VHH binders against Jerky protein homolog-like (JRKL). Designs and how they scored, part 28

Target 1, 218 residues: Jerky protein homolog-like (JRKL), of Homo sapiens (Human) (q9y4a0r168to385)
Amino acid sequence: LQPEQIYNADETGLFWKCLPSRISVIKGKCTVPGHKSIEERVTIMCCANATGLHKLKLCVVGKAKKPRSFKSTDTLNLPVSYFSQKGAWMDLSIFRQWFDKIFVPQVREYLRSKGLQEKAVLLLDNSPTHPNENVLRSDDGQIFAKYLPPNVASLIQPSDQGVIATMKRNYRAGLLQNNLEEGNDLKSFWKKLTLLDALYEIAMAWNLVKPVTISRAW
Below, E stands for the ipSAE of ESMFold2; O stands for the ipSAE of OpenDDE; V2 stands for 0.75 times the mean of E and O plus 0.25 times the DockQ between their complexes.

## First folded at step 22 (VHH; framework vhh_7w1s_2)

Design q23 (from o34 with S29F; at its last look DockQ between E and O 0.71; V2 from the best seeds 0.77)
Fold by ESMFold2, look of step 22:
Structure q23 (fold): chain B 218 residues (1-218), chain A 116 residues (1-116)
Amino acid sequence: as target 1 above (218 residues)
Amino acid sequence: QLQLVESGGGLVQAGGSMRLSCAASGSIFSNYMGWHRQAPGKQRELVAAISGGRTYYDDSVKGRFTISRDNTKNTVYLQMNSLKVEDTAVYYCARVPWGRDAYDYWGQGTQVTVSS
């Protein structure tokens, strides 16, 4: 397999109503100036190949069923692949749906466009929320997942100080740019922020992550 | 009420180029502006979006389409290069104002037809 055919997916939490400068490991809690502790968290899954030339549409898991402006069949109008879950956590069902309906088709089309064999591996850490490897493969078996031991995973997967940190920095910058353009004070700005705003900002933040940032993380 | 008017669609041969325009009757500052498309019998899908200097592109159009805007004309553009038959659809312009959990308005759309 060539580097174009090797993919990795990493998860991170995002307190989308909060810039995470003060986030502790306490789940569901953050502080925004002028607000009580804000419990609004989403899980974001980034997926890209080793070259960074193929960044898949972000997968976002949130508590809300969907932004109210969208019908149940209109999920393609969002700049992310959105899933709903009671605790805004990735789970086995959501991961399987994403793999089958999003990862496999997008990877197949990308490799075809590059004239490469439609064969790829998704490298994953050994998370309890990930399905069995046997169910994580395409019908022809050519696109599949493999779990990595923890010591190998830390050496060849993107890190929070690399790809994810860059994306979150881009997210913060985008929010601050909107605040400047609107002329609102900080408290008013954060009160008005919606989930839809956050989905656009994080998707654009992901788009700003350069391929070299991804390839260096390996 | 804000109005969005798409233009620039038409017939083009595969491999060709086309530029769509979306004229807004009011300011598009501090908004997410986007192009969506809908092929017959298919769901409407987001193609590209822009806010400030930040952009989003669907994987199917990345590298071929470029979204841009001219705030002095309140106009958003979609430059479409290397067009494929699969790009055939009605293209809609949409606005999402900051702090709204909804699209503000949809235009009537402009037809793009790519012939083989």
Scores: ipSAE 0.708, ipTM 0.879, lowest interface PAE 1.2, mean pLDDT 79
Fold by OpenDDE, look of step 22:
Structure q23 (fold): chain B 218 residues (1-218), chain A 116 residues (1-116)
Amino acid sequence: as target 1 above (218 residues)
Amino acid sequence: QLQLVESGGGLVQAGGSMRLSCAASGSIFSNYMGWHRQAPGKQRELVAAISGGRTYYDDSVKGRFTISRDNTKNTVYLQMNSLKVEDTAVYYCARVPWGRDAYDYWGQGTQVTVSS
């Protein structure tokens, strides 16, 4: 397999309505002195190939099945693949759905466009949110997932965290930029921030992550 | 009346290029702008979006399409290169208002047809 055919996915939590400059995350909550705790969280899964040139659309898991922000918005009109789970966590079902319906088709299309064999491997850490390897395989068996040994996973994880950290930094910077552009006071800005807004910002944040940042993580 | 008006669509051969424009009323141009498309029998999908200098692209158009904006003209553009037959669709411009729950303004759409 070539680097173009090797993928990695990793998950991270995001308090999307929290800015570190004003809000601190304490004990899993976003809190501002003198203000109510904000507990708006999503799980984001990032997936890209070893070259960094193919970054899949982000997979985002939120709590709400039908968020208010999505009432008039088709899922295909979102800049992310959105799923819902009671705790806003990745689970086996969501991962499998993502793998079958999003990962496999997207990878096939990418590889085809590059004139490469439609064969690929998704390297994963050993997380309880990941299904058995046996069920993470395309119909033709050419695209499949493999779990990394714990010793190898531990070496790759810090690099993955670097990518995620960059994305999150970009996200926060993007929000601040939007605040400046909108000309609203910060309090009003955060109060008005919707999940839809956050999804666009995180998608753009992911887009800003350079391929070299990803490739160096390997 | 606040409106978005698309232009630049038409017929093009596969491998060709096309540039779409969306002119917005001045009061509605400050927010996120995006291009969507809807092929016959398919659902409307987001193609690209822009906010300031930040951009988003659907995987299907990455490396081929470029979204940009000219604030002096209140216009958003979609440069489409290396067009494919599967890019055939009605393309819509839309505004994503910050702090709101949905798209609030849509263009009438412009037909893009890519022939083999």
Scores: ipSAE 0.860, ipTM 0.945, lowest interface PAE 0.5, mean pLDDT 89
ESMFold2 (binder alone), look of step 22: mean pLDDT 82; pTM 0.838

Design q24 (from i4 with R100K; at its last read DockQ between E and O 0.79; V2 from the best seeds 0.82)
Fold by ESMFold2, look of step 22:
Structure q24 (fold): chain B 218 residues (1-218), chain A 116 residues (1-116)
Amino acid sequence: as target 1 above (218 residues)
Amino acid sequence: QLQLVESGGGLVQAGGSMRLSCAASGSISSNYMGWHRQAPGKQRELVAAISGGRTYYDDSVKGRFTISRDNTKNTVYLQMNSLKVEDTAVYYCARVPFGKDAYDYWGQGTQVTVSS
């Protein structure tokens, strides 16, 4: 397998309605006075190959069944792969659906477009919330997952702090840029922010993560 | 009411290039602007989006399509290179205003047909 055929996926929480760090916020948490009870969290799963040349569409798990105005047939119009879950947590069912319906087809198409053998491995942390690796295989067995022991994972897996931190900085910078283009005062801006805005901003933030940032993490 | 008008579609051979334009009747600088497409028998899907200088591309078009915006002309472009038969679809321009939880406006669409 070449590095382009080796993938990793990592999950992170995002408090998408929090103010940027360059605004008055409470240290240690992305909160402001009077806003803790209004914050919503989503789970973001990032997936890319070792070269960083293939960044898959973000997987986002939120509490809402779907963004308010979207019909079930409109989910393909989102810049992310959206799943709903009561606690906005990744679970075994959602992960399996993502693997079968999104990861395998997108990886197969990418490798085909590059003239590479349609064979790939997804390297994962051995998390209790992930499905058994035997279930995570494509129909032809050529695309599959492997769980890594904690010691091995920390040595060869991309740094969550580096790639995810860069994406989150890009997200907050994008919110700030949007505020400048809107011309709203800061308080009005944060009140207007919707889940749909956040999905666009995080997707664009992921797009801004350069391949070299991902490859250096390996 | 904001109006969006797509243009530039037509017939092109595989491997060819085409540029779509979406002219808006008002300012688009505060919006998420996007190109979507609907192939025969398929659901409408987001192809590319732009806000400021930040962009999103669907995996199927990444490296081949480029979205851009000209705020002085209130126009969004989609440059499509290395076209494939699979790119055949009606292409729609759409707006998501910041702070809205839905698409407010869609263009009428423009047909792109890629022949083998």
Scores: ipSAE 0.762, ipTM 0.906, lowest interface PAE 0.9, mean pLDDT 80
Fold by OpenDDE, fold request of step 24:
Structure q24 (fold): chain B 218 residues (1-218), chain A 116 residues (1-116)
Amino acid sequence: as target 1 above (218 residues)
Amino acid sequence: QLQLVESGGGLVQAGGSMRLSCAASGSISSNYMGWHRQAPGKQRELVAAISGGRTYYDDSVKGRFTISRDNTKNTVYLQMNSLKVEDTAVYYCARVPFGKDAYDYWGQGTQVTVSS
């Protein structure tokens, strides 16, 4: 397999909204001891190939089954692949759906466009949210997932975290830019921030992650 | 009330280029502006979006399409290069205003047909 055919996916939590008494957007800290804050969280899954040239649309898991923003909006009109789960956590069902309906087709299309064989491997760390390897396989068996041994996973984890950290930094920067454009105080900004805003910002943040940042993580 | 008007569509051969324009009747500076497309028999999908200097692209158009904006003209552009037959669709521009959690305005759409 070529680097173009090797993929990795990793998950992270994001508190996309925070209404604390004291807000630090730059540091991403919303909680002040002794003060109740309203926080909204989503789980984000990043997936890219070893070259970093193919970054899949982010998979985002939120609590809202039908966010207000989605009532009239087809999911295909979102800059992310959105799923709902009661705790805003990735689970086996969501992952499988993502793999079958998003990962496999997108990878096939990408590889086809590059004139490569439609074979690929998704490398995953051990997580309770990941289904058995046997069920993470395309119909033709050419695209499949493999779990990395813990010792190997530990080697790539720091690099993956670097990618995620970069994305989150970009996200915060994007929010700050919006805040400056809106001319609102921080409290008003957070109050106004919507899920759709957050989804766009995180998608754009992901877009800003350079391929070299990803490739170096391998 | 905001009006979005798309232009620049038409017939083009595969491998060709086309530039779409979306003219807004008001300011677009603090908004998420996007290009969407709907192919025959398919659902409408987001193709590209822009806010400030930040952009988003669907995987299907990465490296081929470029979204840009001119705030002085209240216009968003979609430069489409290396067009494929599968890019054939009605292309729409839309706005997501910050803080509204919805697409509030859509253009009428412009037909893009890519021939073999």
Scores: ipSAE 0.908, ipTM 0.968, lowest interface PAE 0.4, mean pLDDT 91
ESMFold2 (binder alone), look of step 22: mean pLDDT 82; pTM 0.826
OpenDDE, look of step 22: ipSAE 0.890; ipTM 0.964
ESMFold2, look of step 23: ipSAE 0.738; ipTM 0.896
ESMFold2 (binder alone), look of step 23: mean pLDDT 82; pTM 0.826
OpenDDE, look of step 23: ipSAE 0.886; ipTM 0.961
ESMFold2, fold request of step 24: ipSAE 0.754, 0.700, 0.713; ipTM 0.904, 0.871, 0.883
ESMFold2 (binder alone), fold request of step 24: mean pLDDT 81, 81, 81; pTM 0.818, 0.822, 0.822
OpenDDE, fold request of step 24: ipSAE 0.900, 0.899; ipTM 0.969, 0.968
ESMFold2, last read: ipSAE 0.737, 0.743, 0.734; ipTM 0.891, 0.895, 0.892
ESMFold2 (binder alone), last read: mean pLDDT 81, 81, 81; pTM 0.818, 0.822, 0.822
OpenDDE, last read: ipSAE 0.907, 0.901, 0.901; ipTM 0.968, 0.968, 0.969

Design q25 (from i4 with A102S; at its last look DockQ between E and O 0.79; V2 from the best seeds 0.81)
Fold by OpenDDE, look of step 22:
Structure q25 (fold): chain B 218 residues (1-218), chain A 116 residues (1-116)
Amino acid sequence: as target 1 above (218 residues)
Amino acid sequence: QLQLVESGGGLVQAGGSMRLSCAASGSISSNYMGWHRQAPGKQRELVAAISGGRTYYDDSVKGRFTISRDNTKNTVYLQMNSLKVEDTAVYYCARVPFGRDSYDYWGQGTQVTVSS
């Protein structure tokens, strides 16, 4: 397999309505001095190939099945692949759905466009949210997942965290930029921030992550 | 009442280029602006989006399409290069104002047809 055919996915939590410069995250909650705690969290899964040139659309897991923000918005009109789970956590079912419906098709299309065999491996760390390897395989068996040994996974994790950290920095920077453009005070800005806004911003944040940042993580 | 008007669509051969424009009747500087497309028999999908200098692209158009904006003209553009037959669709411009729950305005759409 070539680097273009090797993928990695990693999950991270995001308190999307929390700005660290003004909001502290304590015990899974975002708190602003003098304000109510904000518990708006999503799980984000990032996936890209070893070259960094193929970054899949972010997978985002939120709590709401039909968020208010999405009442008139088809999921295909979102800049992310959105799933819902009661705790806003990745689970086996969501991962499998993502693998089958998003990962496999997107990877096939990408590889085809590059003139490469539609064969690929998704390298994953050991997580209880990841299904058995045996069920993470395309119909033709050419695209499949492999779990890394814990010792190897630990070596890759720091690099993955770098990618995720960059994305999150970009996200915060984007929100601040929007705040400046809106001309609102910070309190009003955060109060006004919606999940839809967050999804757009995080998608754009992911887009800003350079391929070299990803490739160096390997 | 904001109006969005798309233009620039038409017929083009595969491998060709086309530039779409979305003219807004008012300021769009602080908004998320996006290009969507709907092919026959398919659902409408987000193709590209822009806010300030930040952008998003669907995987299917990365490296081929470029979204940009001119705030002085209240216009958003979609430069489409290396067009494929599968890019054939009605392309729509839409706005998501910050702090809103949904898209608030859509253009009428412009037909893009890519022939083999």
Scores: ipSAE 0.881, ipTM 0.959, lowest interface PAE 0.5, mean pLDDT 90
Fold by ESMFold2, look of step 22:
Structure q25 (fold): chain B 218 residues (1-218), chain A 116 residues (1-116)
Amino acid sequence: as target 1 above (218 residues)
Amino acid sequence: QLQLVESGGGLVQAGGSMRLSCAASGSISSNYMGWHRQAPGKQRELVAAISGGRTYYDDSVKGRFTISRDNTKNTVYLQMNSLKVEDTAVYYCARVPFGRDSYDYWGQGTQVTVSS
C-alpha cells in the first residue's frame, strides 16, 4: 500500500453558533461550552489519506432529522454527509453507514482517478462508536478498516495534531467574512445563523485545509 | 424576488470542456451559490458551491470543475474540463441566502450531454 491508500478518520464537536471568543462575549453567547444546549452542537468526522490529497466529504451528525430544504429526498444536495442522531453523537450504526455508503465509494473513485489499485486501509482507534472490523470491509475485501492500539493510534492520527484546529479556525473566519458581507450587526448575525449556513461554512473550511497540514501529522 | 437563469449547456465529447453561466437578477455577494446536477434516474446532488473566495467541490469533479463568481455581473460560472460521460445531467443553479434554512430558488436547468 502507498501513502495515498492509507486513511485516518477522527471526530470533533462543533458548537456551530459559537463565534470567536471576543465576538461571543460581545453578544453574550457561546463562551461557556459546558452549559450550552446540545441542539447547538454537531459532531464532525474528518477523513483524509496520509498525503492529504484526498479529503473526504465531511460527515456531520446533528439532532435535526434534516435541514428543511430536504422534504422528500436524501441529503445529496448538502456539502456534507449529514446524519441525524438524538444527541448529535456518532454511533455504531452511523459509522457503519458512513463506511459503506460514503468512505468506500469515495476512496474507490479517488484511487481509480489516480490509476492506483482500489485497495486501501482506514486506520482507527478502538472506540466504542466504531463497529467490529469484520463489518468494515468493501464487498471485494480490498478496502477495510484496521484498529490500532491506543498508544499507537494517538501518535499517528493527523486530526489529533492540529488538522481539526485549522478547520475550526477556517470555519470561524468564514462566518465572520459572511457576516461582514451581509452587513449585519452582531445581534442580527446570531439571530439569523442557521444549521444550513454552518454546514456550508464547515465544508468550505475543510476544503481550505492544505494537504501539508494533514501530511505533517504522519 | 431573486431570479436565476442557467445557460451554456449542450453536447460535448468526452474529454471536452464547457462553461455554464448562472445570471442572477440581484446581488449574490453574501449568498452561498451552488451548482447542482441531476442525471437520469438519480437524485439531484450538489456539485460545487462558492461564498466569497471559498469553495466546495464534490469528489467526483475535484480538479476538473471550477466554480467562480463575478459580482459586478451577478453571475456564477461553472468551468467544466475533462468531461466524462458520467457528468451527463441537467445542471441547476441554486442559492442559499445567509440565515435561511432552505434553498431559495432553482431555475429550469441547462442540459449537459457528454458523448463517448
Scores: ipSAE 0.743, ipTM 0.897, lowest interface PAE 1.0, mean pLDDT 79
ESMFold2 (binder alone), look of step 22: mean pLDDT 82; pTM 0.827

Design q26 (from h1 with S29F; at its last look DockQ between E and O 0.74; V2 from the best seeds 0.00; counts 0 for: unsure alone 64.9 < 65)
Fold by OpenDDE, look of step 22:
Structure q26 (fold): chain B 218 residues (1-218), chain A 116 residues (1-116)
Amino acid sequence: as target 1 above (218 residues)
Amino acid sequence: QLQLVESGGGLVQAGGSMRLSCAASGSIFSNYMGWHRQAPGKQRELVAAISGGRTYYDDSVKGRFTISRDNTKNTVYLQMNSLKVEDTAVYYCARVPFGRDTYDYWGQGTQVTVSS
């Protein structure tokens, strides 16, 4: 397999209505002195190949099955692949759906466009949210997932965290920029911020992550 | 009347290039602007979006399409290079109003046909 055919995915939580500069995350909550706790959280899964040139559309897990901000918005009109779960966490079912319906097709299309065999491996850490390897395989068996040994995973994870950290920095910077552009006071800005807004910003944040940042993480 | 008006569509051969434009009424030109497309028998999908200088692209168009904007003209552009037959669709411009629940303004759409 070539680097183009090797992928990695990792998950992270995001309090999408929380800016660390003014809001502290305490006990799993985003709190601002004198303000109500903001509990708006999503799980984001990032996936890219070893070259960093193929970054899959982000997978985002939210709490609401039908968020208000998604009213009259088709799923295909979102800049992310959105799923819902009661705790806004990745679970086995969501991961499998993502693998089958999003990962496999997107990877096939990418590899085809590059003139490469439609063969690929998704390297994953051994997380309880990941299904058994045996069920993470394409119909033709050419695209499949492999779990990294814990010792290897521990070496890769810090690099992955660097990628995720960069994305989150980009996201926060983008929101601040949006605030400036909208000309709203910060309080009003956060009050008005919708999940849809956050999804667009996080998608753009992901887009800003340079391929070299990803490739160096390997 | 507040509106988005697309232009620049037409017929092009595979491998060719095309530039779409979307002119917005001044009052509705938003920080978030996007291009969507709908092929026959398929659902409308987001192709690219822009907020300030930040951009998003669908995987299918990455490296080929470029979204940009000119705030002085209240116009968003989609430069499409290396066009493929599968890019054939009606392309729509839309704004994403900040703090709102959905797209509130759509263009009428412009037909893009890529021939083999």
Scores: ipSAE 0.617, ipTM 0.852, lowest interface PAE 0.9, mean pLDDT 88
Fold by ESMFold2, look of step 22:
Structure q26 (fold): chain B 218 residues (1-218), chain A 116 residues (1-116)
Amino acid sequence: as target 1 above (218 residues)
Amino acid sequence: QLQLVESGGGLVQAGGSMRLSCAASGSIFSNYMGWHRQAPGKQRELVAAISGGRTYYDDSVKGRFTISRDNTKNTVYLQMNSLKVEDTAVYYCARVPFGRDTYDYWGQGTQVTVSS
């Protein structure tokens, strides 16, 4: 396999109404001076190949069953792959759906466009929220997942903390840019922010993560 | 009361280029602006979006399409290069104002047909 055919995915929580430098986190909630506690969280899953040249559409798991604008249509009009779950947590069912319906087709299309064999591996850690690897295979068996053993992790498992931290910084910077354009004070801006805004901002934040940032994390 | 006027669609050979324009009747400075497309028998999908100089592209068009905006003309562009037959669709311009949880506006749609 070429590095272009080796993928990694990892997850992070995002308190999408929290702005930088003015937040306090209590029991997994964000608080802002002069504002009510923020209880809105989503789970973000980032996936990219080892070169960083293929960043997959972000997977976002939220509590809302569907953003209001898409009640009569599917979620293809969103800049992320959106799933709903009562606690906004990734779970085995959602991960399996993402793998089969999103990861495999997008990787196959990308590799075809690069003239590479449509064969790839998704390297995962041994998280209890991930399905066992024997069920994560494409129909032809050419695209599959493999969990990293602990003794190999330092050699081939990339550090996602730098990539995730960069994405979150880009997200917060994008929110601040919108605040300046709207001319609102922080209280008004915070109340106006919607989930749809957050989905656009996090998708654009992911787009700003450079391939070199991803490849150096390997 | 905002209106979106699309132009630039038509027939083009595979490998060719085309630029779509979406002129707005009012300011789009603080909006999320986007291009969506719908191929025959398929659902409408987001192709590209822009806000404040930040952009999003669907995987299928990255490196080939470029979204841009001209705030002085209230116009959003989609430069489409290295076109493929798979890009054949009706292309729609849309707006999402910051602070809204819905799409408020859609363009009329313009046909882009890529022949082999």
Scores: ipSAE 0.717, ipTM 0.885, lowest interface PAE 1.1, mean pLDDT 79
ESMFold2 (binder alone), look of step 22: mean pLDDT 81; pTM 0.820

## First folded at step 23 (VHH; framework vhh_7w1s_2)

Design u21 (from q24 with A102T; at its last look DockQ between E and O 0.72; V2 from the best seeds 0.80)
Fold by ESMFold2, look of step 23:
Parts: sequence; C-alpha cells; structure tokens
Structure u21 (fold): chain B 218 residues (1-218), chain A 116 residues (1-116)
Amino acid sequence: as target 1 above (218 residues)
Amino acid sequence: QLQLVESGGGLVQAGGSMRLSCAASGSISSNYMGWHRQAPGKQRELVAAISGGRTYYDDSVKGRFTISRDNTKNTVYLQMNSLKVEDTAVYYCARVPFGKDTYDYWGQGTQVTVSS
C-alpha cells in the first residue's frame, strides 16, 4: 500500500460556542462564560490519508436533529456529515454507518481518480466506539480497518494533537473574523452563534489544514 | 428581502469549463455563500461554500471547481473546470446568514448540462 492508500481517523470534542482565551485577556470586552461554553459540545471525526491530499468530509455528531433522521448517513446540504446522538458521542452504530456509507465509497472514488488500486486501510486506535474489525470491510474486502496496539500505533500513526490543534485554531479564527465583520459585541455574537454556523466554520477550518501539516504528523 | 440570481449555465462538452455567477440584491459580507446542485433523481447537495476568504469544497469537485466572491459587486462565482457528465445538474446559489440555522435564501437555479 502507498501512503495515498493509508488513512487515519480520530475523534475530538468541540465546544463550538467557545472563543479563543485571548478574548478574556482583552480588557473591556465581554468574557464568554466557561461553564456555558463547556455545555455546548459536539464530537468531530477527522479522516485523511497519509499524504493529506484526501481529507474526507468531517463527521460531526451532535444532539440536535437535522431535517434527516438519526439513521441518515449524510445531510447533503451541510458542509459536514452530520449525525444525531443523545449525548453527542460517537457510537458503534454511527461509526459503522459512516464507514460503510461514506468512507468506503469516498475512498474508492478517490483512489480510482488517482489511478491507484482501490485498496486501502483505515488505521484506528482501540476505542469502545469502534466496531469489530471484521465488520469494517468493503464488500470486496479491499478497503478495511485495522486496530493497532498503542505501542505500534505511536510508531506509525500520525500525531493527532498537531492536526486537531491547527483545525481548532482555524475554527476560532473564523469565528473571530465573523464577529469583526458583523460588528456585534461579544455577548450578542455569542448568543447568535448557531450550530449551523459552527458546522460551516469547522468545515472551512478543516479545509484550511494543509496536506503537509497532515503528512508531517506521520 | 435578499434576491439571488444565478447565470452562466448551459451546455458544455465533457472536459470543458464553465463559470457560474450569482448576483445578490444586497450585501453578502459576513454570510456563508454556497453553490448547491441537484442532479436528476438525486438529492440537492452542497458543492462549495465561501465566507471571509475561507472555502469548502465537496470531495467530488475538489481541484476542479473554485468558488470566489466579489463583495463590492455582491456576486459569488463558481469556476468549473474539467467538467464530467456527472456534474450535470441544476446549480443553486444559497445564502446562510450568520446566526441563522436554516437555508432561507435560494436562487431559482441555472441548468448545467455536460455532454459526452
């Protein structure tokens, strides 16, 4: 397998109403309450190949319903693949739906477009939210997942801290840009912020993560 | 109320290029502007979006399509290169104002047909 055919996915929490901490340092501006910011959380899953040239559409799990039911694999008018779950946590059902309905088809099309064999591996950590490896395979068995022990994972998997941190920084910068352009004070801006705004900002933040940032993490 | 008018669609051969324009009747600053498409028998889907110079592209068009905007003209563009038959659809311009949780502003659409 070439690096183009090796994928990684990892999950992180996003308190999507939180603004950068430097806002609280700027005197005379409204401080965003930390407790309220902590309560507004989604789970995001980032997936990309080792070269960073294929970044899959973000998977976001939140509490809020969308026009489509919880079992929907994608809300096509959104800039993310959105799933609803009571606690806004990734679970076995959502992960399997994402793998079968989103990951496999998207990876197959990407590899075909690059003239590469439609064979790929998704490297995962061991997590209670991830299904058994045997069910995480395409119909032809060529696209599959592999769980790695922590000692092996640390040697060959990317450092998600840098990629995730960059994406979250891009997200917060985008929120600040919108606040500046709207002319709202911080309290009004914070109150107006919706989940839909957050989904657009995080998707654009993911787009801003450069391929070299991802490949360097390997 | 904000009005969005798409233009620039038509017939093009596979491998060709086309540029769509979306003229807005008011300011598009601080909004999420996007292009969506609906192919025959398929659901409407987001193709590209832009806000404050930041962009999003669907995987199916990345590297081929470029979204841009001109805030002085209140216009959003979609440059489409290396067109495929699968890109055949009605293309809609849409606006999501900051602080809204819905797609309240849509154009009437412009047909793009890519022939083999």
Scores: ipSAE 0.773, ipTM 0.911, lowest interface PAE 0.9, mean pLDDT 80
Fold by OpenDDE, look of step 23:
Structure u21 (fold): chain B 218 residues (1-218), chain A 116 residues (1-116)
Amino acid sequence: as target 1 above (218 residues)
Amino acid sequence: QLQLVESGGGLVQAGGSMRLSCAASGSISSNYMGWHRQAPGKQRELVAAISGGRTYYDDSVKGRFTISRDNTKNTVYLQMNSLKVEDTAVYYCARVPFGKDTYDYWGQGTQVTVSS
């Protein structure tokens, strides 16, 4: 397999209403001095190939099945693949759905566009949220997932954390820029920030992650 | 009320280029602006979005399409290069205002047809 055909996915939690400069996350709560705690969290899964040139659309898991923001909005009109779970955590079902409906088709299309064989491997850490390897395989068997041994995963994950950290920095920067453009005070900004806003910003943040940042993580 | 008007659509051969424009009746500088498309028999989907200098692209158009904006003209553009037959669709411009959970304004759409 070529680097273009090797993918990695990793999950991270995001308190999407928290701005690190003025908001601290303590005991799972986002706290702003003098303000009520904000407990809005999503799980984000990032996936890209070893070159960093193919970054899949982010997978985001939220608590709301039909957030107000989505009542009239088809999921295809979102800048992320959105799923819902009671705890806003990745689970086996969501991961399976993502793999079958999003990962496999997108990877096929990408590889086809590059004139490469439609073969690929998704490298994953051994997380309880990931299904058995046997069920993470395309119909033709050409695209499949492999779990890294814990000892190897520990070596690779720090690099993944760098990518995620960069994305989160970009997200925060984007929100601040948005706030400046809106001309709102910080309190008003936090109050007004919606899930849809956060989804757009995190998608754009992911877009800003440079391929070299990803490739160096490998 | 904000009005969005798309233009620039038409017939183009595969491999060709086309530029779409979305003219807004008011300022769009602090909003998320997006291009969506709906092909026959398919659901409407987000193609590209822009806020300030930040952008998003669907995987299907990455490397081929470029979204941009001119705040002085209150206009958003979609430069489409290396067009494919599967890009055939009605393209819509939409706005997501900050602090709201919905697309509040849509254009009427412009037809883009890519022939083989």
Scores: ipSAE 0.875, ipTM 0.956, lowest interface PAE 0.5, mean pLDDT 90
ESMFold2 (binder alone), look of step 23: mean pLDDT 81; pTM 0.820

